VHH binders against Gliding motility regulatory protein (frzE). Designs and how they scored, part 6

Target 1, 240 residues: Gliding motility regulatory protein (frzE), of Myxococcus xanthus (p18769r270to509)
Amino acid sequence: DISNEVREQLDRVESDLHMLRDDAFRFVRRNDDGINTLHGNLAKMADHVAEARLVPLSTVFDAFPRAVREMSRTQGKEVDLVIENADIGVDRSMLGDVRDALVHLLRNSVDHGVESPDTRQQLGKPLNGRIRIRVRVDGDMLHIEVEDDGRGIDPERLRQAAISKRLINAVQAAALSEREAIELIFRPGFSTRDQVSELSGRGVGMDVVKRKVETLGGSVGVSSRIGRGSTITLRLPQSL

## First folded at step 1 (VHH)

Design d09 (framework vhh_8fcz_2)
Fold by ESMFold2-Fast, scan of step 1:
Structure d09 (fold): chain B 240 residues (1-240), chain A 127 residues (1-127)
Amino acid sequence: as target 1 above (240 residues)
Amino acid sequence: QVQLVESGGGLVQPGGSLRLSCAASGFTFSYYAMNWVRQPPGKGLEWVSGISGSGSDTTYADSVEGRFTIIRDNDKKMVYLQMTSLKTEDTAVYYCAADYPSGQYSYWEGTTRFDYEGQGTQVTVSS
């Protein structure tokens, strides 16, 4: 029917116009979104250029005294934090990874390294535990040391834990030097829920610290004395 | 054929200074951390100071920090301990000791167990 044909044609034209307007609006929004994305990318590029400048590590460290106090209170411990050479700079892009690694080390020192006040009194130690963060630069490498005066790491207990977890056999364990045994704390496969958490208190999650530092092109060292504490050293490029 | 030979010990007055030397041979010196340990009369071994293979990292016992300086010369295969403001309590036989190449995951501080150690040199602080 001619009336129906004319009406159907009008409805089709109206629908087509609606779709054209919707498409135009989406095109304009996509173009605006594209411009906004470009401006965002340029701003991020400018930030990356600014971030190429070295930023003092105090940017990370200034929050640590409060964090250590909160961790210590939760554990019923008193801990003093000393920070040395916080003015030394690092590439801004590294700050997040450095913060994550150091927070993990501080948590391990408070939770597992530093003894309870009662235990420290029995051992003739000051009631307040001590954690020291020291920064130094050698050429283009940055060294960050995290030291505590806590219980230290027992290499014999680490050897036995590794044997019990079938990570090494008794012959392999006996061949490890004292330092190699202490380095077991960084090995993948040491579970925090296992016998490792019953040892010196240093084995909990240290593989996370190692992975973070290695991602930045750095390395991790450890030194410990039973009853005198532990030092973890992070060696990192000062700039990426 | 590994040898560590200490020298430079002697009698010194309180407040005085001495420089100890240790000559190393028979191993790749720059790959080993070097340490000074001491044994006071009638006491056990006490770790004093350590220095990394490159010389970039140094560590000291609380009792000597600020008074002693450890230095190494990899070309000459020597390690030194510069001792200042000496006290009567510093009287001991001093030993140099080499620690195994620990790679990226360890350093030497606070241990009295070493791969190699010398025969010692006597330091006496007395007036």
Scores: ipSAE 0.000, ipTM 0.127, lowest interface PAE 16.3, mean pLDDT 78

Design d10 (framework vhh_8fcz_2)
Fold by ESMFold2-Fast, scan of step 1:
Structure d10 (fold): chain B 240 residues (1-240), chain A 123 residues (1-123)
Amino acid sequence: as target 1 above (240 residues)
Amino acid sequence: QVQLVESGGGLVQPGGSLRLSCAASGFTFGSYDMNWVRQPPGKGLEWVSGISSGGSYTTYADSVEGRFTIIRDNDKKMVYLQMTSLKTEDTAVYYCAREDTYSYGFDEYLSHEGQGTQVTVSS
């Protein structure tokens, strides 16, 4: 239960503070070489205070299996969602923005990434699409990866779209590497125009996702192979 | 100049069938995903169906899945919507729309213009 885990973390902080006070008292009273014990208790206290600030990402992820099933049903698709390392924590103040970004990524994977079962059969792929959310810690940063095994991103299609939208000219487009061309999805102005916004729920621009993540002090990356899928990586500070 | 010209609409009874056509010109047709969208009387635009540039991928709104089929002929620069088992709720002006953005990670951008083609399903 997530609410009970927060309470348990706070109880651990109180316990560690009491232990630290007791150890400090013993050190002062004995006036001997107990510094290593005191230092160890301070490190434990700092860790428990940090843990009390963090809440597990499962708080966000627990709703995703149902959401993906509903999105998939609407699109006539079969999608399996796998979530790894949901117990890793993030600063509670970031939960809303993280949830919003991940919902946008899941919707884009279902709506645009994963092909229908009939199309996947024609391509020789498993009938069920797969979306994987993986969380890992790298130093002081969280990496949240949303991977699908769908159609992937065509860098040439993106170059042409950017030229058509007047975001870059043909010379600039030709100079982009494959990775740079794929990263065009994050460009401001690559989003849907208001004239057809009544097609509501069809997707959200990746520029919005990028801005939300950058506001949190993070960054966004993308990798893709045509026919094999796409991975969007959110890099976020674990604590603010 | 991009031009999309819809045709094939008409008056049908519930349970009937119609085939809509869209003739495209002024752009490299085989490089763009194509969609059908509709506007019922007094309501906003509703996305109906989509087809990839090469024709390998199709998608449908839940309300039309199993009843409508989208196909394209890149040599003729045409996209079609085969409609079966029509319902009164399918009454709308239907528009052909070019998708100016592509694939995963950004919003659908649909451009459509022209008069559309009226489909009326009456009982």
Scores: ipSAE 0.007, ipTM 0.162, lowest interface PAE 9.8, mean pLDDT 78

Design e01 (framework vhh_vobarilizumab_d1)
Fold by ESMFold2-Fast, scan of step 1:
Structure e01 (fold): chain B 240 residues (1-240), chain A 122 residues (1-122)
Amino acid sequence: as target 1 above (240 residues)
Amino acid sequence: EVQLVESGGGLVQPGGSLRLSCAASGSIFSIYAMAWYRQAPGKGRELVAGITSGGSTSYADSVKGRFTISRDNAKNTLYLQMNSLRPEDTAVYYCAAEYDYGSWEGYEYDYWGQGTLVTVSS
């Protein structure tokens, strides 16, 4: 015979076990929720730290209108510079390399890309050349485009220049597509002249620009149409 | 256009130190390659040290390990720290600027200062 007292005690033990199980589940859930909250807070902290490391590209670009004005006057050219999305940030450790690359691209556009006012008038173009810098973000990558409305890059001229410099032979040159021929500007030891001048004869090659961008984990692209202009695209990680 | 003004020259004893400054005005300093040149009495100008816009430095063999070139873009100023000075370092020191093509080596400088005299003598 089991007494009523023993049955009530057993019922209390069963209830207490259910409460203990619920408390254990609550502890595990709260501990898991706490871990998830901590992960969320760490992700937010990481985002804030990453954002704090970024410096606006305007820090680099603010110098460029003056630089382009001086470069263009030295060459007897008139050039308008337009800069878009200068407020987008980049890792401060990359600022020097980005500045160096962009200064070289701007010099190349002024010295080789944009035609003289007399030539532009004869071709029916606006007398003032145009250089445009555009920045955009695509995922974790920055795209910095330097575009000019100048004479463009002649792939046949580049093939002949590469043969003349003995970088490739005639068979190799003939096998290159139009795009591959334009990409010869990035070959080590390659330098080309669009016009004869002191400044255009001595600049750093596009191979140096490509190497610097690649060491930052990026890539360089080129697009050009003869008589219409050229666009050089730098693709860079926004943070290192 | 860049206008350059040097300062910090003077008389110093052998083994002493001087710091030269070059203040830039009229253009954005940070985009230029900068250099220090010197001209001793009866000699031509010689390159002493150069620095690119990105901060890469180069030195003449005669000054390596003794002189340090640096720049402060916030102050638009170029510096030359000269240590362990010798009587043969006596010269007028000039700063020079050129648009930065990514390197100052082998380029001609577009702008020059008026110079500052450094005399190393007892």
Scores: ipSAE 0.000, ipTM 0.149, lowest interface PAE 13.7, mean pLDDT 78

Design e02 (framework vhh_vobarilizumab_d1)
Fold by ESMFold2-Fast, scan of step 1:
Structure e02 (fold): chain B 240 residues (1-240), chain A 121 residues (1-121)
Amino acid sequence: as target 1 above (240 residues)
Amino acid sequence: EVQLVESGGGLVQPGGSLRLSCAASGFTFSSYAMAWYRQAPGKGRELVAGIYSGGSTSYADSVKGRFTISRDNAKNTLYLQMNSLRPEDTAVYYCARDLWEGYYSDEFDYWGQGTLVTVSS
């Protein structure tokens, strides 16, 4: 028989155990909240560390006016380079790949985009071609545009080139939209120049540019109008 | 001034491996694209492998999957790891630097006598 005194002690023990469990649950919850706060602070610190790793794109761009001048002289062309927002930063670890991609795009614009002065005069264009590099930030992404006012990309020429290179057949080529035909420049093995080896892709491999950008978590786009020029857009994370 | 010193060549059996090194001095190594060329007896020079300043690589079809180009910017050294060597890989191998600093060029220059690789039984 359990006396009232023993029953009251038992009830007290049960109440104390319940309170201890509640205290333990509150402790665990507060500790979990602390861990979540720590995770939030860690993410903020990672952002601050990433910002500390950013270097201005002018570090890369400062060499470009001379480079474009020499490329242009070699081709007998006159080209002006305009660079906008060069002070925007990018992760230091990406600088080399960004530089290499942009030099590829500049050479492509000089070699294939911009017409000779005589041709430009016949077309009623300014004698000097123009290449513009424009940088902008959208959230955590960089958009780097390389624009020229040259001949533009002919979708029909690209379809025929792809068929000639056996990359696609005539039926596949005819089914491509104008945009899809222009995007053929990014296909592996496609080149707008005659090349004698795979290593000749150094300097004209738009597929190489796309692969590098995609490896960095970005994307590449193209826009063009015949006779008006082309714009290649690199979309890259500002920090990794 | 600019110096490129190749080493690591030698006589090796078919199927063997060699690692070539190129010690660079007199310029900012990390700012230049680098390459390995080779010249077999009686033939012209062939570009074997290239590495951009950012670390991206390219290879000739004849060596793809067998050779690996790499660089150590802290040591100013370029490497070529050559695996599964074949008699047709016999050549003098030259280290080359892009002509222009921080500027992509399709021109390379070389300064050394190269290092001889002979693949023979």
Scores: ipSAE 0.000, ipTM 0.113, lowest interface PAE 15.5, mean pLDDT 78

Design e03 (framework vhh_vobarilizumab_d1)
Fold by ESMFold2-Fast, scan of step 1:
Structure e03 (fold): chain B 240 residues (1-240), chain A 122 residues (1-122)
Amino acid sequence: as target 1 above (240 residues)
Amino acid sequence: EVQLVESGGGLVQPGGSLRLSCAASGSIFSDNAMAWYRQAPGKGRELVAGISSGGYTSYADSVKGRFTISRDNAKNTLYLQMNSLRPEDTAVYYCATDTYWPDEGYYEYDYWGQGTLVTVSS
């Protein structure tokens, strides 16, 4: 039905404009280049309208509040989950892999990132941990950030873990920058199920997450500060 | 220090209206973007409406045409006018501000209020 097709097209344009407005709202506050960001996003709107049928990420995210509560209960922790821009769409065929990757990241944040309430109180942090999932679009790429306010990643402990696993020697480890040391979490063979308890910070299943994202044509990034938390960024094509 | 205090929530019948207010203390209101978020039982927090320091507004698709965000910089107060309320609008509504620390290259926690409960029920 042509009338239904026109209606769906208009609803999609409205959704895309909402995303643009949300992006503009965020970036005006953070960047003197807010106007340039707005112009860039406007140029991309036609691409979203022309793309194959997309489904909102809320389709995946709707289960996460309950999942995080269950994970938190098991670990004796309390965690608040905040989700931003869940209305941004992604190719339906990618939903399963995106869900799997995000579940791994949420589990890592609850199990290894966020400290116990007692530890958080001793550190002067709120008793409840925070996990934030933020979605943004940059051209034809989708960025999904999973951020926690937990213990962060210790680059020195990662260097030691890599040496103990014989992935690198002590000379090589000492030569890595802090950023390069943190990126060790993505190396094949760094995280194993039978040796996961030997690791400090995040390393559990991160090579699996990287592999899934790369299979979709994307990439994974990490940013962390000890005591302040970690952010894992998934960069994915919005459509396959 | 920034304090955000929401008010105006309550029980309302479907099709009714409510006006939420957020009183901000501290020196950041006029320079900051402000937003209303909501969290329904068992769901994550979602952006309902945003307003930039310059007055540019944005709305979630579910509330477009029904809700209006506005700010009064002289009173340091953010408002959300909610019309044609539906049962699915039932949630705790939070006032929030996005704080960026350029000198440190660090994104600090968003400042959040305690929330105000809106229940749409017959």
Scores: ipSAE 0.000, ipTM 0.082, lowest interface PAE 20.9, mean pLDDT 75

Design e04 (framework vhh_vobarilizumab_d1)
Fold by ESMFold2-Fast, scan of step 1:
Structure e04 (fold): chain B 240 residues (1-240), chain A 121 residues (1-121)
Amino acid sequence: as target 1 above (240 residues)
Amino acid sequence: EVQLVESGGGLVQPGGSLRLSCAASGFTFSDYAMAWYRQAPGKGRELVAGITSGGDTSYADSVKGRFTISRDNAKNTLYLQMNSLRPEDTAVYYCAAVEYTSGYYEVTDYWGQGTLVTVSS
């Protein structure tokens, strides 16, 4: 079955495809010999095809406020979710993977990033944690940032965990910069076999998120300051 | 000294059932999340089921509806009830005690030695 949002998206796609067909038909029938006219029509067709495939990220984001509230309640935390530029679109075929990745990132921020209210009070932070999802377009790439104002990622804890898991030795660990140490969260085997956060068969570790994003032609980044929070950035082609 | 001792593995025919047990000692069992992992020949360890200190459960998609994880805090024992077993469930099953970290991961602090489950005719 189909939701009203999906029906509206399909109706817009069908309308755009009809217009594209009409534009192509008029071009062919008119027998235009001008190279500039040909270039103009091809550019319009390409833009229409790209637009017809995109669906707003609000389709994914609309469920997040409730999900974050439920996650927060389970953890005894109070978290405010702010979403920016939800109207920016993404290729329909990517919606499931984007949603799964973002749910995993939101859960990580609630479960591990944001401190308890008591801890935040002791640290002089606002009692309510904040998670921000920010979307921006850079050329043909989509950047989705998930930012929290929580405890941040401790690079020294990650170095030690990687050594304990035998993914790297002590010499290799000592050679990593703080940024490189934080990026250990994306290494295959770092979290998957030892992680017990929530067992659905989906989104079990950050290495899975990275692999999914890379399969879609994108990349994942991380930035964190201990005590100040973390930002995970998903870079994805807006259309394929 | 923390110890986890698994038992209950064995040979069973497809469609059969087994109940695995994990006896825990050397730590405050009721304060820990617990999990079952498995490792099939030629594969890495896979998380099968988890249970929090409060009793909330989660399952891998491959076993959901067939396996049930439970705990008995009075006996310091973790269980895995496995029903409708398939040849694909053949693996060494490991009990694990889980400590949550302050970062973007959760790490297993302690592992048992494992118990072999073979599903074959």
Scores: ipSAE 0.014, ipTM 0.153, lowest interface PAE 7.5, mean pLDDT 78

Design e05 (framework vhh_vobarilizumab_d1)
Fold by ESMFold2-Fast, scan of step 1:
Parts: sequence; C-alpha cells; structure tokens
Structure e05 (fold): chain B 240 residues (1-240), chain A 122 residues (1-122)
Amino acid sequence: as target 1 above (240 residues)
Amino acid sequence: EVQLVESGGGLVQPGGSLRLSCAASGRTFSSYDMAWYRQAPGKGRELVAGISSGGSTSYADSVKGRFTISRDNAKNTLYLQMNSLRPEDTAVYYCAKDYSEWYDTGLPYDYWGQGTLVTVSS
C-alpha cells in the first residue's frame, strides 16, 4: 500500500528529527556546562589576579596627616584628620588617580569647607576643624568618604545660582530636592571657580573630581547640612 | 555678616588702566573667599577673577595676564587692578563674598546697587 509506505516514511522522519533534537540538546547542555565551568574558573582566576594587584590605601593615606597640617598652617586654621580602614586595598593602577582626587578634596575642605577659628568660635563650634576619611567595601565597589564639619552647602543658594547661570529655570529649580540642589556642585558650568580654574589651566573643582572618578568607572556623591559640614563619597571599582 | 560696596569704575581709552575697590563692613572679611564678576549690556554675568581666604588666585582666560585680584584684610577691601583694557572689558563690575571652589553659589550674595561701571572707548 502506498499509504502504508508514506506513513512508515513519515514515522522514520519524525524519529530521526527527535534523535537530532535530543543530540542537539545534550550537546548544547554539555557544552554550556563546560563553557560555564570554564568561564567560572577564568572569572575566579581574574579575581585572584586582581586581588594580587591590590595595594593598601595606607600607601596613599600615610602622607595625608602632614599634608593637611601644612595646608592648615598656611590658612591659619587648625584641622584634625581622622582616617579609618586605611588597610583596605585598591587596584595598583588606580593609586595615583585616587591620591590626586583625595588630595584635591582635602585641599578644598581645608581651604574652603572648614571655617576660620574666629568664625567657628562665633558659631559655637570647636576651634579645631575635623576631617574624616572612611573607607569601606561593598561587593566589588570601594567607598571612600571624605567628611568635614565645616560650613556646609546651602541648597537654596545653589538653586538661585543655577537659575542665574541659566542651567535650569525657576520651575525646575523649585522641583529639585535638597539633595538634588546640593548635587548641582558637580554640574559642568555650575561652579564659577571651576570655570575660572579651567580657563586659567588649573583644572580644579568638583566637576573635575567627578570626571576623574567616572573615568575610573566610579561615581561621586555628596551630602551636606548647612553649618554642620559636608561629605563627599567616591565609589570606585576595587579592581579594574 | 559682610556688606559690600564697589567703586573705582569710569571711562578709559583702550590700553588704559583702572583699579576697582570693594569695601566690606564686618568682622569676618578675612575668612571669606571673594570674587569679581562682570555683566556686559545684554549679556549674562561672568566670573572675572577669584581670590580665596588663603590668597590663592584664579582668572578667566580673557583677562589672564592683564588683571590682578588682591585683598587687604586689615582694611576689609578687595581690589581688581585692570591693565591693557579692551573695548570687550566694558561692563558693570560686581564683587561677591562666599566664592569658593567647594561651595560656590555663583551669585554675588551681598552686593547692592548696580556695581561699578567700566567703559572702555574713546
């Protein structure tokens, strides 16, 4: 029967297709398992190599007490520096950039953040300013916090400055939270000192710090309370 | 709190010189960062020069080498020495307190009046 021959041929084709699919599934699963294992082992090896490249941040921080003392003396200020968790490591290739960013932040805190002793006395603060550097690890990210107990940042004045510079309009400015208003310090074209410093070739300011940290694959945050100080947080990959 | 009053503007010929003064009242002038801003007719305000409480100075590229910012903390006075003046320097000049790299608001917080007018023409 022709119908029986056609049915038998169709059954053979279906059986062959099932075998090919099963073989393909087994091949993919075994290859995926093998490839996943290889990728896992390579990732672990990369992590071990990256860990072997980590150098303690104390390599950078050990110079800071003297630097802050010299900066403070030049400004007629007394500043106490406290450093926490300097034993935490960072990728050796990042040390120079991390040092440069932190020196810039320390200089700004001493020169501009911390008030003069006379001003601090008038405000009922201790005559000595305080700067704290604290390091912590969160997963694969390194957090470096630089905190001062200085004058802080006024969010209302930052809103007004942004409107005056035509970076935002009055409606947009009013819609910003206090935190978002304080974050205006990182905007290109916001800081008048940053603009003058860039034009003068000095290349200093908070937008410069942000750009450098972003080049390292990180991010910068800020928190502040007017009259009580500011904290700048650098988030960096611990390994590149 | 510090109050600021600008003076010293006027009409000068191109290539001339002027010295602007900003007189501050109050007891904390030496603790403030100070700056000079200018605003040309029909233009926005721009920063010209800044000086920190510690004496560090910065200048806009257009005035670098021609203008010098200085302060006299004993007299509570900020100065801007302007040399080799150009027609493009024509503007109303304002001084401001609380200028800094860290906490710069960009606003002349405590200036009053119309500043001091500098006109460079013949």
Scores: ipSAE 0.013, ipTM 0.230, lowest interface PAE 7.7, mean pLDDT 78

Design e06 (framework vhh_vobarilizumab_d1)
Fold by ESMFold2-Fast, scan of step 1:
Structure e06 (fold): chain B 240 residues (1-240), chain A 122 residues (1-122)
Amino acid sequence: as target 1 above (240 residues)
Amino acid sequence: EVQLVESGGGLVQPGGSLRLSCAASGSIFSYYDMAWYRQAPGKGRELVAGITTGGSTSYADSVKGRFTISRDNAKNTLYLQMNSLRPEDTAVYYCARIDYEDSGYTFEYDYWGQGTLVTVSS
C-alpha cells in the first residue's frame, strides 16, 4: 500500500536523521576530547620542562664532608656528618641561597652545638659529635633538617641575652614559653654576627638565615633539648 | 658588671669537709649556668663541678662522689660541698658564670671571682 509505504519511508528518514545528529554530536565531542587531551599533554610537558630546572641537593652536599672536617679541625673537635636523601632536587635558582643557609647551620653546629671531646667524655657521650642532614618532600614543600647531638639551646640563657641586648624587657622575657625563648635566635639583632663580616657576611646570624628562607617563600623552625642537641628545619618550595 | 664573691675556704685535715659559697650580684643569677674551678700552685685551671639553671650537675672524675654542687636561686648563691678531702685538693677555688653568646648555645666561662684558698694538710 502506498500510504503504508510512505509511512514506513518517513519512519526510516526520521531514524536516519536522529542517527546522523547523534553521530555529529559524537564527532564534535571526540574532536573536543582530542583537543582537551592535547592541552593536558602540553601542560604535562610544561611541568616536565619546569622539573628540568631542579638540581639534586647532592650538588650542594658533596662539598659538606670536607667543609665540616675543616671546621672541626679548627675547633679541635671530631664530627661525623650523615646525609640522607641527597638526590632530592630543588629549583636551580634557589641553590646558592640554600647552600649559604646550610653552610651557616653546619658552622653553628660545629662551633656552638657540638661540645669538645673532653666535655663529651665528661657527659658520657660518644667522643665524636654527630650532625645529620635529612631531606624530605611533603607535597610541594621541601624540608631540610640539620640536627646535631650537641649541648642544645638553653631558653633561660636566651631570655637573659635578649634582655641584655635590649630586644625585649624583663616582663616580656618572663612571659615567653620555652619554645618562644628558643625562637629568639631568629630575632634581628640577637646574634653577635649581625655586623657584615669582611668575609662577605657568611658568618651572619640566624635572623639572616630566616630572612633568606622567607624570601624564597619558605620558613624556618627550631627544636632543641638541653644536653641532647638541636634541629633546625628549613621549609622551602621545591620549585618556583 | 657581674660580681662573684667566694667564701668558706680554709685549712682542713685529710678526710675532712668544707662548704664553699659563691655570692653573685650584678646579673640575673637564675638565668646562668654556674661552675666551680680550682687552680693548684704551678698547675693549670681545672673544672671541678658545673650546675645548669635547671639543677643538672656534672663533676670532674677526680671529685665525683666526694663533692656536691648546688644552687639557691632565691639567694643568688652557688655552693660546693667538699667531703673526704685529700692533699691533692689543695688549690684556690673559683666561682665562674658560664655565658652563652651567638645564638645562646656556646659555653664561654666569662666571669671569675677572686677565689677562696683550700688547704688540705695535717
Scores: ipSAE 0.000, ipTM 0.128, lowest interface PAE 11.0, mean pLDDT 77

Design e07 (framework vhh_vobarilizumab_d1)
Fold by ESMFold2-Fast, scan of step 1:
Structure e07 (fold): chain B 240 residues (1-240), chain A 120 residues (1-120)
Amino acid sequence: as target 1 above (240 residues)
Amino acid sequence: EVQLVESGGGLVQPGGSLRLSCAASGFTVSDNYMAWYRQAPGKGRELVAGIYSGGDTSYADSVKGRFTISRDNAKNTLYLQMNSLRPEDTAVYYCAAGEWDLYGSEYDSWGQGTLVTVSS
């Protein structure tokens, strides 16, 4: 009987709609519970952070000589690491994010900043590259500088890379100041090496560093001289 | 791995021309920044001309209008066409290749050089 089949079909549709409404309500409640849990965790984190004592940055930096040595070996490079003022303290809650940002900067200096030994020899530089981490206090802010004596950042090459990746056209690239051109390194997915990163929208370097530092209430600066190296400065609150 | 072999150097009179070649192996010329450098007797090494992966070119002021950098992608070879040569162009010419990254191209590969002598 088609009438009975139609009735059974309508009952099935009505049941399915009721289940979809229940699932939607559970999803909204789960998300609301998740948001409330997140807010609760953030409040607990804020309370925990407010009670944290400052911890010396040496707690983070002590691992860096080994890390730089391993990164350098992998790239066939020899790099000397110098760390200054490691005794300056930072909020304990920030240590993990500071460590992650600095590891990323050290990797970028070893992999991209410091030239190959052959190139350094041809340019009359010492065969060993040099990376310096320097900590300074300015009021309630910490400045952590990561400096290398590598090839530096060329604004013109960054403009051309952006054009090649179709991120901007030639007219837009020419309109960028030198500073704005160097800031291209902080754009999500800005990489001339990995074509897939253009399609995926993944961050491949300095954009990750900038994002982490900004999450901590800080900022990132860059200065560079072609052929003489680059300095990335992390400006962070000493206490949250 | 990566190897660059220069050729085409020689003796030429002032006002003459030479074409330098740089045969590349272990990488693709069209995907990399490449450049010509030169080192004159008693002087440091200097950039002469560069070509970016996208095809844009750059030149030292001393060679603009006289030299042309180009590549043949099918032959995986970089060229430097040198016209209106002058005695001050006398140098060993080096081919260099780099990879593009967030710091720009790096000269991670160098050729052995080819001598160009401009004299009467």
Scores: ipSAE 0.017, ipTM 0.222, lowest interface PAE 6.2, mean pLDDT 78

Design e08 (framework vhh_vobarilizumab_d1)
Fold by ESMFold2-Fast, scan of step 1:
Structure e08 (fold): chain B 240 residues (1-240), chain A 122 residues (1-122)
Amino acid sequence: as target 1 above (240 residues)
Amino acid sequence: EVQLVESGGGLVQPGGSLRLSCAASGSTFSIYEMAWYRQAPGKGRELVAGITSGGYTSYADSVKGRFTISRDNAKNTLYLQMNSLRPEDTAVYYCATELSYDEYGRWTYDYWGQGTLVTVSS
């Protein structure tokens, strides 16, 4: 019958349309999955490109154990160096300045911070001095701490040294807090002229370290307890 | 923070050798200063050897030239190779990490393991 023939034809057309819609939906899904995969790959490539600009600090730090050993032998001291998080990266353009600053801090710790073995024994300290370099990241800032367990910084001796060098007068010196007195080490011209070492550049003092760090958009801090040691902290942008 | 498990101890004849291992679990092994200590019966703990993340080593005079400390950061493992062992080396050997000041201003190692017994006897 014509009625039955028309019904069968409509049923076939409906079935064919459903199959075509399903095929179209599968095609769109495959295209969406491909686009999402591409976006994921591009994000990973962008991360790889950004990481390629950073160089691990171990590139600088790997020479330090030998350098500290050599400095220590020259001074008749025994010093252990511990380095933490050396795999953290920094912008390649900053490596030279970071290296120079850290070498200066290590030299100061060996030459002035850490006491002789005999003095350490009399004070009840371990015979070997300890220097720690610790790296950490806080947001977009890199913190590099150089800590020693040496004699520490005497605020009174710094006040007297600054007066003697005519950097401040006695009234100004007396008005400084203990922390402000310790920060005198960063004042231009504070470095002593009578302590010349072939391992130290002439005129390279803590004021130079501070100036270099500030030029890079960072800051430098100090904390110390007399008889317990000193910590110098370099705060730097991880990327320039 | 870090869990440490020592192994490799045992009974050995004078002049013999042993290698101790310390397996570390947890993050950041590669950044830690590591050390071996020992404690003989009735004595305090003695630092035997230390190693920094960068590979700088230190040794007690009593073991210098006989013991070698090393680390494998990929395996999170610390080693102590002990050669030319003497009866005086008999002790429990401990693995330790981290360095801090105590309330008396003395440097101390933290995160001690359980220890491994080394006996040097004929």
Scores: ipSAE 0.000, ipTM 0.108, lowest interface PAE 16.9, mean pLDDT 76

